# Ledger of designs, part 248: VH-VL binders against q9nrl2r1430to1533

Target 1, 104 residues: q9nrl2r1430to1533
Amino acid sequence: GGVHELSAFEQLVVELVRHDDSWPFLKLVSKIQVPDYYDIIKKPIALNIIREKVNKCEYKLASEFIDDIELMFSNCFEYNPRNTSEAKAGTRLQAFFHIQAQKL
Key: E = the ipSAE of ESMFold2; O = the ipSAE of OpenDDE; V2 = 0.75 times the mean of E and O plus 0.25 times the DockQ between their complexes.

## First folded at step 17 (VH-VL)

Design g5b62 (framework fv_iluzanebart)
Fold by ESMFold2-Fast, scan of step 17:
Structure g5b62 (fold): chain C 104 residues (1-104), chain A 124 residues (1-124), chain B 107 residues (1-107)
Amino acid sequence: as target 1 above (104 residues)
Amino acid sequence: EVQLVQSGAEVKKPGESLKISCKGSGYTFDDHWIGWVRQMPGKGLEWMGMIYPGDSDTYYSPSFQGQVTISADKSISTAYLQWSSLKASDTAMYFCARQTFDFESGYYEYFDYWGQGTLVTVSS
Amino acid sequence: EIVMTQSPATLSVSPGERATLSCRASQSVSSYLAWFQQKPGQAPRLLIYDASTRATGIPARFSGSGSGTEFTLTISSLQPEDFAVYYCQQYDSWPYTFGQGTKVDIK
């Protein structure tokens, strides 16, 4: 499945990036704007990093790709209180991801 | 092949406006910060600012805030550096550079691919 | 702003000799330090990032070391193509800042 799986990962990442709720996840959280983020979050990740890993064929298994996406959401919920716009966007985007990931 | 190609040399008079460009190819343009660096004749390198084309987020160095405008048009994979009114002190080589990812740490702020530079000469 | 200071300003060495370049930060930059090479009329070229990691395609004779405020770039056996200006750059804190450069000249 390697080539077909990489095409599926690319399509899914594109759909996540285009989603209205992707704004907190497009790039790494700025340590300039959020100084304590990297004191709390030990494995930071964002959609731009995941897309580059897909493009560089860094994912050997579908589970590795899914784990990175889930890590991104886990980081969001760990750092951001439930009532924040970031956490709400993360909740909606994660639900969208779970539906789309069924096609993998 | 990752490339950053900058617009050609400019010769201008003080008070004129100018917009120079940096076109990226061979990678996903929207996913990498593009920085601008000034090098005055015979001098070292100075960070001016940077832009993330995917959402147009921008940082300026305090020395350049209000002196230049950094923008990008992701539909043509091009970043811009613009002056509304040039001064003789703007005479310099201007480089653009692309931020690189470090997959092991996830942290990345170093720039590995550079444009060839745009020489801007401002004289009366 | 973090001030980066390089020494010496100019280093004169013969081909085959070891060159050692110093870079000091006015406050800790951890390991968020890069080294660049610039030849006349050319754009800077990344040599080292994260203080000690060689960039892709960079010869093994280039090595970086240090952390915090004191950093070193070493060229173990200088080749004719290595005569250039070398810059260190911190990316720990915005604005990112460069050292003033060390010019490596032929003796």
Scores: ipSAE 0.628, ipTM 0.885, lowest interface PAE 1.4, mean pLDDT 91

Design g5b63 (framework fv_iluzanebart)
Fold by ESMFold2-Fast, scan of step 17:
Structure g5b63 (fold): chain C 104 residues (1-104), chain A 124 residues (1-124), chain B 107 residues (1-107)
Amino acid sequence: as target 1 above (104 residues)
Amino acid sequence: EVQLVQSGAEVKKPGESLKISCKGSGYTFDDHWIGWVRQMPGKGLEWMGMIYPGDSDTYYSPSFQGQVTISADKSISTAYLQWSSLKASDTAMYFCARQTFDFESGYYEYFDYWGQGTLVTVSS
Amino acid sequence: EIVMTQSPATLSVSPGERATLSCRASQSVSSYLAWFQQKPGQAPRLLIYDASTRATGIPARFSGSGSGTEFTLTISSLQPEDFAVYYCQQYDNYPYTFGQGTKVDIK
C-alpha cells in the first residue's frame, strides 16, 4: 500500500517490457499461430494486461502483482518444453524479475 | 483521454503509392492492437488487419493479405496503412481503431476507440 | 470466415417507439459480439460489447442480448439522435467480421 507502491509496479513492468527476453510475454499468445494454447492454458496473461491493471490501480497488494507475473511465467513453462526459446527467455526474465521484485 | 488521429483526405490516380497514418495518444500505444477498417462508399465496414506496435506483429484479413501493408512506428505512436499500387476499387473511407481487452480474463475483446477516418479517392 | 447477417436492412420507427435489430452469426461466437453506431460523416461508436455490456457513456435505452449465433440490439424509446446505421461485429475468431448494417430512420 501507498503512493510509491503504484510507481514501483509501473517501473518494474516497464523494466520487464524493455528486457531482451520479454518478447514471448508482451501480448497474449496468438490463437491463429498456436491454436492449442488455450486448450492447455486456462488463465492466460501477458505484460500488456498486467500493465493495464497497474494503470487502473487494480493491484491492492504487492503479492497480487507478483502473483500475476508468476502466473505469466508458470503458463510459459507449462506450455513450452524446457529447451524452447520461449522457455529459455522465460527462465532468464523470471530470474531478472525475482531480483527486481526485492525492491517491492 | 484516448484519441486516434488520422491523416487527411487523399486524391490519387490508379498505380500510385500511398501511405496513410493513425496517431494514438492518451494511452500506452505499444500495448494495444491497432486495426484498420475499410468502408466503401455507401457500404458497410470491412476489417482489413491489425498490428501490435510493441513488436510489430501483424494479422491480415485473407481478402487484404498482399494488397496492403500495415506498419507502425512506436517512437511516434503512429500506425500506417500502405498501398504500393492503388486501384479505383480502393476508393473508400479507411478507419483505424484501438483494440482493448478484458483484464480479468486476459482475452482480447473488441475495438473501443476509432480514428475519424481518412477518405481515399482513386480515379483516373 | 464467420458471416454476420443483420436484419432488417432498414427500419423506420417513430420517436418514442421501441426498435429491435437482429444479428445472426453463421457459427457460434459465444458472447464475443459488439454493436456499433455510425452517424452520417462520423466514425463508428462502440455501444455494446460482450453481447450485453453497455460501453461507458451509452444511454440506458440501448441494450444487447443473445449468445451463440442469435443477437439482438434493442432501443427502448428511440430518440431523434438515434438516427444512424448500426453494425454488429464478432471478435471470437479472425478474421473479424461485421454485419452489413441496419439503417434506422426516424419517421
Scores: ipSAE 0.504, ipTM 0.859, lowest interface PAE 2.3, mean pLDDT 90

Design g5b64 (framework fv_iluzanebart)
Fold by ESMFold2-Fast, scan of step 17:
Structure g5b64 (fold): chain C 104 residues (1-104), chain A 124 residues (1-124), chain B 107 residues (1-107)
Amino acid sequence: as target 1 above (104 residues)
Amino acid sequence: EVQLVQSGAEVKKPGESLKISCKGSGYTFDDHWIGWVRQMPGKGLEWMGMIYPGDSDTYYSPSFQGQVTISADKSISTAYLQWSSLKASDTAMYFCARQTFDFESGYYEYFDYWGQGTLVTVSS
Amino acid sequence: EIVMTQSPATLSVSPGERATLSCRASQSVSSYLAWFQQKPGQAPRLLIYDASTRATGIPARFSGSGSGTEFTLTISSLQPEDFAVYYCQQYDNFPYTFGQGTKVDIK
């Protein structure tokens, strides 16, 4: 992408990070707290990794950026049962993302 | 240009409190773990613990849990290592280091940038 | 905790010689192993990460190998600036642990 796309990706990641429901997604899941996570989730990702990729201009298309965000939510719903605080936060943050992604 | 700049050398007496700092620049400070490493005079490196400035999550080596407090102030891109009551055995060089990650794997991995070190001398 | 053991404790070599440093983990750390160089009065410097990947700016004479529990750092032709202490560090399991170091000294 262009300068406009890069600015839009950064702005959207900042909005996601600042959202009250971002707490399960700020950084990679801890092996100490969740020992089986990396046995189940084979392509882990979090907002800090996505922000670094934006800053290093690694996303050439909006679809690549959107795919990484959707992978993050997909991992959340694969690992966490629907009644968990993580899954509930993920559901709300994903809805927020879909609204904000219309700006891309 | 990524840099970690630590506070200057300290000379203290047993029982005194101390807080040393590590200021990051040239990257998004909130998005990388900052680790602390001790090196006693003439000895090797010991990992003490780390903090994620974005949410203040901390992990301590069992040997250092309760001995020190690790904190951060993300508004000024600074991490801290603190003692409530110093002992002579705390005499050491203290390093901070930034942890990085691989974009393809997504895993937290290795410490890629280090501060210059803060020498702490505790003697009566 | 995973115990990292380095050998030898001290390696005496002449400039131009090959140095081979070993690092052994008490349990598997896969390939999550880094090597650091430290010179007197300086911070550690990252040489190798993921067991075998050379960090940016590190000369080609430094190479790492191994996986699981047995790791090796090789310096193919020692330069005068390579006399230092070398540490291995695992980052596969918490707490992260360092080896005790190998001092590469002038013969």
Scores: ipSAE 0.634, ipTM 0.877, lowest interface PAE 1.5, mean pLDDT 90

Design g5b65 (framework fv_iluzanebart)
Fold by ESMFold2-Fast, scan of step 17:
Structure g5b65 (fold): chain C 104 residues (1-104), chain A 124 residues (1-124), chain B 107 residues (1-107)
Amino acid sequence: as target 1 above (104 residues)
Amino acid sequence: EVQLVQSGAEVKKPGESLKISCKGSGYTFDDHWIGWVRQMPGKGLEWMGMIYPGDSDTYYSPSFQGQVTISADKSISTAYLQWSSLKASDTAMYFCARQTFDFESGYYEYFDYWGQGTLVTVSS
Amino acid sequence: EIVMTQSPATLSVSPGERATLSCRASQSVSSYLAWFQQKPGQAPRLLIYDASTRATGIPARFSGSGSGTEFTLTISSLQPEDFAVYYCQQYDNLPYTFGQGTKVDIK
């Protein structure tokens, strides 16, 4: 019962999660499957972590939210070579994010 | 509030199939791994495996690989543990547990909330 | 798989006294270790994660320490509600593994 208004950040995260190119970003990269990831990436993050921070009202400014999303993309491009499916998905999802973030 | 509610106790015969459930509420179900833990009568805790409901990714303990199936239906925020053919040695309490993350580091997850447990008794 | 060994198997302590529980990993788990409390007929309850971070709502008398292979849970002044079985669990590597448990009994 009842209808709750979603925050602007929650609405944007929902759109990112549902995007076809979100698959590399839904959850943290597995240390078991990709053991060197955490040696290279010092500030790992994923959409599930960002969504939890939104739900717990951890972002006070739109810039803080945008910084975490941009960190996620930066990590993707640092770890994954340009021609990988991960990097290509990241490029398309980042472009989608830049368009949607103009609403914040 | 975060809650995991498990299905009720089961009494079965060897060879029967069984599917028990764990329903999450009070959080975004799709965003957290759900693990299953066995506790045999008078014994300690054994991790069986886990599922990420958002994409159905699964990991199993080698001891339980092929013995059980873990699945989830994110439309009803429910995870499942299933046996195709029960054995008397499957008699145990089964717990589901949610994993969470440290927002600072973000890359090592631990169990925080647990279901109340489902007692499964298998006898002839 | 990483084997977790707890000692002692049973610890008998009077109310108000200090209890010290040990957990050893067969290989380094860094600080990726949790402590759980389980009372008869109940689900486990998270006490400590990241070896020394107290979970929300857990009383200050519970403290964790250690890193690598040697870990300790300390209860500074045992209360009647603290008599339970305590489990350590590593989450550094799959499969996740638990210790066999330490039962804290009333002396």
Scores: ipSAE 0.635, ipTM 0.884, lowest interface PAE 1.3, mean pLDDT 91

Design g5b66 (framework fv_iluzanebart)
Fold by ESMFold2-Fast, scan of step 17:
Structure g5b66 (fold): chain C 104 residues (1-104), chain A 124 residues (1-124), chain B 107 residues (1-107)
Amino acid sequence: as target 1 above (104 residues)
Amino acid sequence: EVQLVQSGAEVKKPGESLKISCKGSGYTFDDHWIGWVRQMPGKGLEWMGMIYPGDSDTYYSPSFQGQVTISADKSISTAYLQWSSLKASDTAMYFCARQTFDFESGYYEYFDYWGQGTLVTVSS
Amino acid sequence: EIVMTQSPATLSVSPGERATLSCRASQSVSSYLAWFQQKPGQAPRLLIYDASTRATGIPARFSGSGSGTEFTLTISSLQPEDFAVYYCQQYDNWPFTFGQGTKVDIK
């Protein structure tokens, strides 16, 4: 990726962070509060990690950035039953992401 | 680029209140845990607690729970450590530290950058 | 809760000598272990994280090994600037805990 792509990724991450449904995704799930999470989820990720990867120019292609965001949602739906507040927030935030990602 | 700058040395009497600061720059402050570490004179390092500025989630070590308050003001990229009533046993160097991520090995979170320390002396 | 024990308390070595420092956890911390160097009047500096990964800018003479409960920091050819106190720290379980430190001093 280029400088314009990195700016676009940063803008999108900022929009995701500011979204009302970002609360389950701001940081890694607490090992203190949810210890079984890491038995189930083998590739944990969160918005703060993705943002740091953008800032360190770790994404060379838009597809790599999109894959990490999709992994975050996939983890949410794998761990959390469909009727949970986490899964509902994830569903809405993922829909928002898909609309915004069309501009990448 | 990443820098943590702490407030200056303090000399206090037992019973007084105190609030010391740790200002982050060169990174997205809201996205990294800030930890506080105590080092008593001639002794080793002790984790006191940590805060995530983005949502104010806070954890205290059991030995420091109720002894101090950790807070942050993300609008000025500053974390705080506060005592309502100091004791002589609070005499120590206090460090703040930022956590980071290992993107190659997975989700490991460790503390990489440290502030220069704030010396707090409490005596009568 | 997890107690970290370092040995020896003090290690007296000559420049150019190999220094080997040990760190033991009271229960498994997997590989979630860091090593820090602290010089008098200074903040700790990260040397090693994930038990064996050197932090950016740290000289190749520093290496870490181990997993579970037994960990080692090795300085292959000790330089004058390496005389300091070294701390291990686990970040597997909260509260995070440090060892009591090993002082590496000139012989």
Scores: ipSAE 0.571, ipTM 0.877, lowest interface PAE 1.6, mean pLDDT 91

Design g5b67 (framework fv_iluzanebart)
Fold by ESMFold2-Fast, scan of step 17:
Structure g5b67 (fold): chain C 104 residues (1-104), chain A 124 residues (1-124), chain B 107 residues (1-107)
Amino acid sequence: as target 1 above (104 residues)
Amino acid sequence: EVQLVQSGAEVKKPGESLKISCKGSGYTFDDHWIGWVRQMPGKGLEWMGMIYPGDSDTYYSPSFQGQVTISADKSISTAYLQWSSLKASDTAMYFCARQTFDFESGYYEYFDYWGQGTLVTVSS
Amino acid sequence: EIVMTQSPATLSVSPGERATLSCRASQSVSSYLAWFQQKPGQAPRLLIYDASTRATGIPARFSGSGSGTEFTLTISSLQPEDFAVYYCQQYDNWPLTFGQGTKVDIK
């Protein structure tokens, strides 16, 4: 892309952010609300961090971008029990991502 | 170029309401916390609270809980600090500041860019 | 709340000299400490974050060190524009807290 066009990665991140199930992923999990999260999750990431990396052109390959998105979902499933609203939102958003990622 | 531009100085009487603003530009406004910091005349800096504009998640310092309201309108990239009823003790310089993150530490955020400040004077 | 205590309250130095400013936390903040410079009538400016990482555009004469409860900001060769108030701030625990400031004044 250029300064007048959104990159494919930016477009996909925008679509993820707009999705109804993005709420657990918009920003890093709060250390204040969930103090044990960072004892369990060693590589925290969220959509705002991924978007910043896209804006700074840090992804050289589509696989690197996909790896960061998959890390985000993996963290969700590692921390949250299967029956939680977070895990359910993650399952649906991940399915949506897999469909959209076919366009990359 | 990242900038935070705050509204102009205010002169108010005790009991009046007030809402001051902080407009961000040069970055994705929805993706960074905006904090508010008070500096009373001749004194140091006090963190009041912060808001994440993308989902309106808000935290207050215990000292400021119930004293002020922090809000944001992401459609115009603007955060607000509001008083329902001002007191003389609210006389201070109020700064907004953007929080950012270091990818290596991730979850620990610090203030990088600051607004120029809004001077609020409350007297009768 | 974590209390941040800075010393000295005022440091009088001549241009070209070294200034050393101290910041102490009432409990460990690991390395989650920032230093800010504030000049009269201006907003604070970030100098150092993560105790020792210099912010973009900050001259090499500014350096930070320390971890846990004891932190130091060093200005190796004071320039006229460095006379200001300096604040430390912890971001390890909520609420975020600042030190009371050290004024670096001309001797």
Scores: ipSAE 0.617, ipTM 0.875, lowest interface PAE 1.4, mean pLDDT 90

Design g5b68 (framework fv_iluzanebart)
Fold by ESMFold2-Fast, scan of step 17:
Structure g5b68 (fold): chain C 104 residues (1-104), chain A 124 residues (1-124), chain B 107 residues (1-107)
Amino acid sequence: as target 1 above (104 residues)
Amino acid sequence: EVQLVQSGAEVKKPGESLKISCKGSGYTFDDHWIGWVRQMPGKGLEWMGMIYPGDSDTYYSPSFQGQVTISADKSISTAYLQWSSLKASDTAMYFCARQTFDFESGYYEYFDYWGQGTLVTVSS
Amino acid sequence: EIVMTQSPATLSVSPGERATLSCRASQSVSSYLAWFQQKPGQAPRLLIYDASTRATGIPARFSGSGSGTEFTLTISSLQPEDFAVYYCQQYDNWPRTFGQGTKVDIK
């Protein structure tokens, strides 16, 4: 990826962060509030980490960026039962992401 | 570059209110926890609490719960530490610090950048 | 809360000598331990994180080791600018806790 691809990743992350359903994904799940999360989820990630990776030019390909976003959603669905507010927010945000990712 | 700039020294009397600030620059302020640390004169460092400016999620150390209020205004990239009624025992240097993260583990954060400190003196 | 205990309280060494500082946690903190240096009138400076990883710009003479409950900071050949107070901090559990500090002083 070039400078233009990195700009596209930043724009998409900003759109995800501003989405009403981003609240479970803004930052890493709190070990204080959810102590068993890190016993179950071995590759945690959140939008703030992905944004920092974009800003530090750590994504060379769009596929690497997409993989990290998909990992974030996969973690959500693995930990949270499907009828939780977290899983429902994840489902809607993932659908929004899939539409926006077509621009990459 | 990343910087945390704190407000200047304060001299107060017991019972007065005070709000000190920590302004971040050179990074995305909303994406990093800001912690507050107290250092009493001649003593070590004490963790007071932290705030995530992006959603105002806040944690207090048990010994500071109810003693202070931590807040942030992300529109001006500034975090705050506030007392409603100061005591002489609040005399200390107060540091803010930005927490960062290990990309591989993802879930543990350590202090990387620190503000210069704000000296608060409370005496009658 | 996890209590961090540092020893010795004060370490007197001559320039060029090796300094070894200890930090003990009351419960396991895995490798989620940082070391900070603080000089009088200054903010703390990160030296080591994840028990053994040197922070950017930190000289090679500083090294960290240990896991679980026992941790060590070593300064292999003490320089005049290394006379300071050193703090360990665990970030495995809430609240985050610091040791009481070890003062490295000139002999």
Scores: ipSAE 0.560, ipTM 0.870, lowest interface PAE 1.8, mean pLDDT 90

Design g5b69 (framework fv_iluzanebart; at its last look DockQ between E and O 0.66; V2 from the best seeds 0.71)
Fold by OpenDDE, look of step 18:
Structure g5b69 (fold): chain C 104 residues (1-104), chain A 124 residues (1-124), chain B 107 residues (1-107)
Amino acid sequence: as target 1 above (104 residues)
Amino acid sequence: EVQLVQSGAEVKKPGESLKISCKGSGYTFDDHWIGWVRQMPGKGLEWMGMIYPGDSDTYYSPSFQGQVTISADKSISTAYLQWSSLKASDTAMYFCARQTFDFESGYYEYFDYWGQGTLVTVSS
Amino acid sequence: EIVMTQSPATLSVSPGERATLSCRASQSVSSYLAWFQQKPGQAPRLLIYDASTRATGIPARFSGSGSGTEFTLTISSLQPEDFAVYYCQQFDNWPYTFGQGTKVDIK
């Protein structure tokens, strides 16, 4: 493949994925591991999905991209108690995101 | 264009080790599960397992648990299937396949792209 | 594991005729059901996913229906290139499982 310049959305997703606290968000929650997840979370989303949407130019506005990222965190905090590793990771990653999103 | 290209045919003897590969291109390799499917001669399809290259999360079918090892090197967009000690009964065609997802509904979906297959022949 | 059972094992049909293939799941798989076509020496080709959605590039003569435990693949008018083995596959529960296949051959 050829080398091309990443868009702002692409770059931010790359940074989120590379973050140490991205592990709960890299992919959709497995129904196998968490059978009741999709009974609770009705709008599942993860970084792989968001990256795919970016790659397909599905985001016409920065607000749409931000909304999906915030939804991702919202889902995490809705399902996971605050003292879980997932929620703690989410808290840190969201803080990182808010800083980086200022560049959008 | 999404493609999965598998390594070439293998002719082995029982007891030998083997590692075959599946290289993905045309998409973000890290973001899709890669599955392995066995098809013995004249038989149907059998799921062996799948791996998520992004974090190497792996699931094995019970029938193949401990029988093979599935791995991935996301730096070169390649998934692997390996045996430590082949048996004659391992003679089969092996396919890799990519699982897609619906990015609007947020669910993992079907396996939409497949490798061309790798024929493994094990005989004394 | 969920057992997928296809019927008939072999379906002999003349070109231009309608072919109806059945797939039954031992327990509900909702709509997480796909159909594949496989020809000798080739990889499976996705035909239908989510029980009834035709994959990109698949001719309109292929259609899928059903939900839960009973599924059907229909080929409205068989073309010469349609003679092959067809597999159903559930992806609702791990391990994912295929039916044993239905061979569609020329009558």
Scores: ipSAE 0.818, ipTM 0.927, lowest interface PAE 0.6, mean pLDDT 95
Fold by ESMFold2-Fast, scan of step 17:
Structure g5b69 (fold): chain C 104 residues (1-104), chain A 124 residues (1-124), chain B 107 residues (1-107)
Amino acid sequence: as target 1 above (104 residues)
Amino acid sequence: EVQLVQSGAEVKKPGESLKISCKGSGYTFDDHWIGWVRQMPGKGLEWMGMIYPGDSDTYYSPSFQGQVTISADKSISTAYLQWSSLKASDTAMYFCARQTFDFESGYYEYFDYWGQGTLVTVSS
Amino acid sequence: EIVMTQSPATLSVSPGERATLSCRASQSVSSYLAWFQQKPGQAPRLLIYDASTRATGIPARFSGSGSGTEFTLTISSLQPEDFAVYYCQQFDNWPYTFGQGTKVDIK
């Protein structure tokens, strides 16, 4: 029923998606390409799922939104060794997120 | 609110090229896989492949690899299925389908929203 | 690729009767199985996903069960609008594969 407005969470997710280092996080890790991922990571998440949750007003507190973004980075660092392209992208994107999250 | 609208029926001759479309609306197009399914006359459903419009990642079923090209134009929320040279055996109904999220599991494992289908007839 | 086999090919039932459809996978697909209904001239309609979860808007008479390699779809009290072809699909491994379908006809 009401007018759909662009939220602060949506703006932040859009900024994350547009970032050069977002490529490992746009969608769930492929079971086709990485079949052991879901044996190791028990709470998988990605930016497309977080954006859908924002659009469906599933986050009631900024802390819930931040927790999901941090879970995404935590999963990256748990699965990927430190010197991988994924882990390096995650480190840079997480730093960017921490700066942007100060606006929340 | 979510809707997939496919292009209209096509009648073609063997050797001709064809590109059919599937336009999404009511959701963030870039964030959901779009799959293509073939149904030959009087036969069952066959998975052809899928594309993620946000990064153009594409998977083909082995039986369709090299037979078709799947692409998407996210600026107009449209996915495409293309043949460079049609064969009579390409006569079929073609459906597009959009992946649906399950937030509890964190997996999208199913396709809920389907287009109405595009009938392609290839005859001499 | 995982081969999905449905049985019977055709099931003849009267309105109000229970229909039970079977789907067998050539190897385990855990619970990554969906059921679709297709009526003549229409797109497939999702009924069940994750083997037993009913999709939004699907009547309670439709239920799914099973895991691993053996699955069933049950329609508890068949309505006239339920006469259709039913397909199972695994989405555990790529390529995703459908069964050949079970046609539910009027007896």
Scores: ipSAE 0.740, ipTM 0.896, lowest interface PAE 1.0, mean pLDDT 90
Fold by ESMFold2, look of step 18:
Structure g5b69 (fold): chain C 104 residues (1-104), chain A 124 residues (1-124), chain B 107 residues (1-107)
Amino acid sequence: as target 1 above (104 residues)
Amino acid sequence: EVQLVQSGAEVKKPGESLKISCKGSGYTFDDHWIGWVRQMPGKGLEWMGMIYPGDSDTYYSPSFQGQVTISADKSISTAYLQWSSLKASDTAMYFCARQTFDFESGYYEYFDYWGQGTLVTVSS
Amino acid sequence: EIVMTQSPATLSVSPGERATLSCRASQSVSSYLAWFQQKPGQAPRLLIYDASTRATGIPARFSGSGSGTEFTLTISSLQPEDFAVYYCQQFDNWPYTFGQGTKVDIK
């Protein structure tokens, strides 16, 4: 999209990063700490990468931006059992995202 | 334009403390790993450690664990390398480097932007 | 810790000739290998990442190849500015490690 949409994407990413439940999503999962992660998750993504793509105008459509954010949550739920701190944080942050995305 | 500017050369005595800095500009400082690399006189390059300024997550190479402290102050876009008690063997050039993203590979930890280096001389 | 071994230690080459530098990893690093050039008094300069991808602004005479444990940097026609020390570095597993360097000298 246009400059207006990219500015909205930037603001939304800032709000996601600021959210208390962003901690599992700030950067790619560490291969040092979680060596099997990349055997399971084949399309890794994180908020820092999404912000970089926004800054470089890599998103041409709002759907592309939304797809990356939803992929981020989907990866979390695929790797982490529902009762883990990571999955619970993902559930809360995704709910926050859906509310903020309605305001676009 | 991405730039990393390091603090100036230091001449120190064994036992003294030292904190050197690496200031990043032209990018979102919080979102990129910053690493420190040592080069002893006439020798090759050695990774010391790296920090993610966004959450202060920090890794040290085993040889440097407990020997230095790596930190960052994201409010001023600056990473630090610190010794509590310098040794003569700490005499070296120290570089900082910043991670670059590669959206195609899925592995984003290669370091392409480097500071100019800080020469630290520790002599008795 | 992954040990990176470069050969030869010194390579004497005339300007305009082809230089071939080798790097071996003690275990597979897949394609997570970079090549750096360093001139006296300067920071390292990234030449190649992901084993074969040239970094921005790197001349086409530099090429990288290999995967797993064996990697090669080729300089197809050495220029006067290419006489330097070259390092390979794996970025597959922490700690990231450099080879000991290959010095490319004028013959």
Scores: ipSAE 0.635, ipTM 0.883, lowest interface PAE 1.5, mean pLDDT 91
ESMFold2 (binder alone), look of step 18: mean pLDDT 91; pTM 0.923

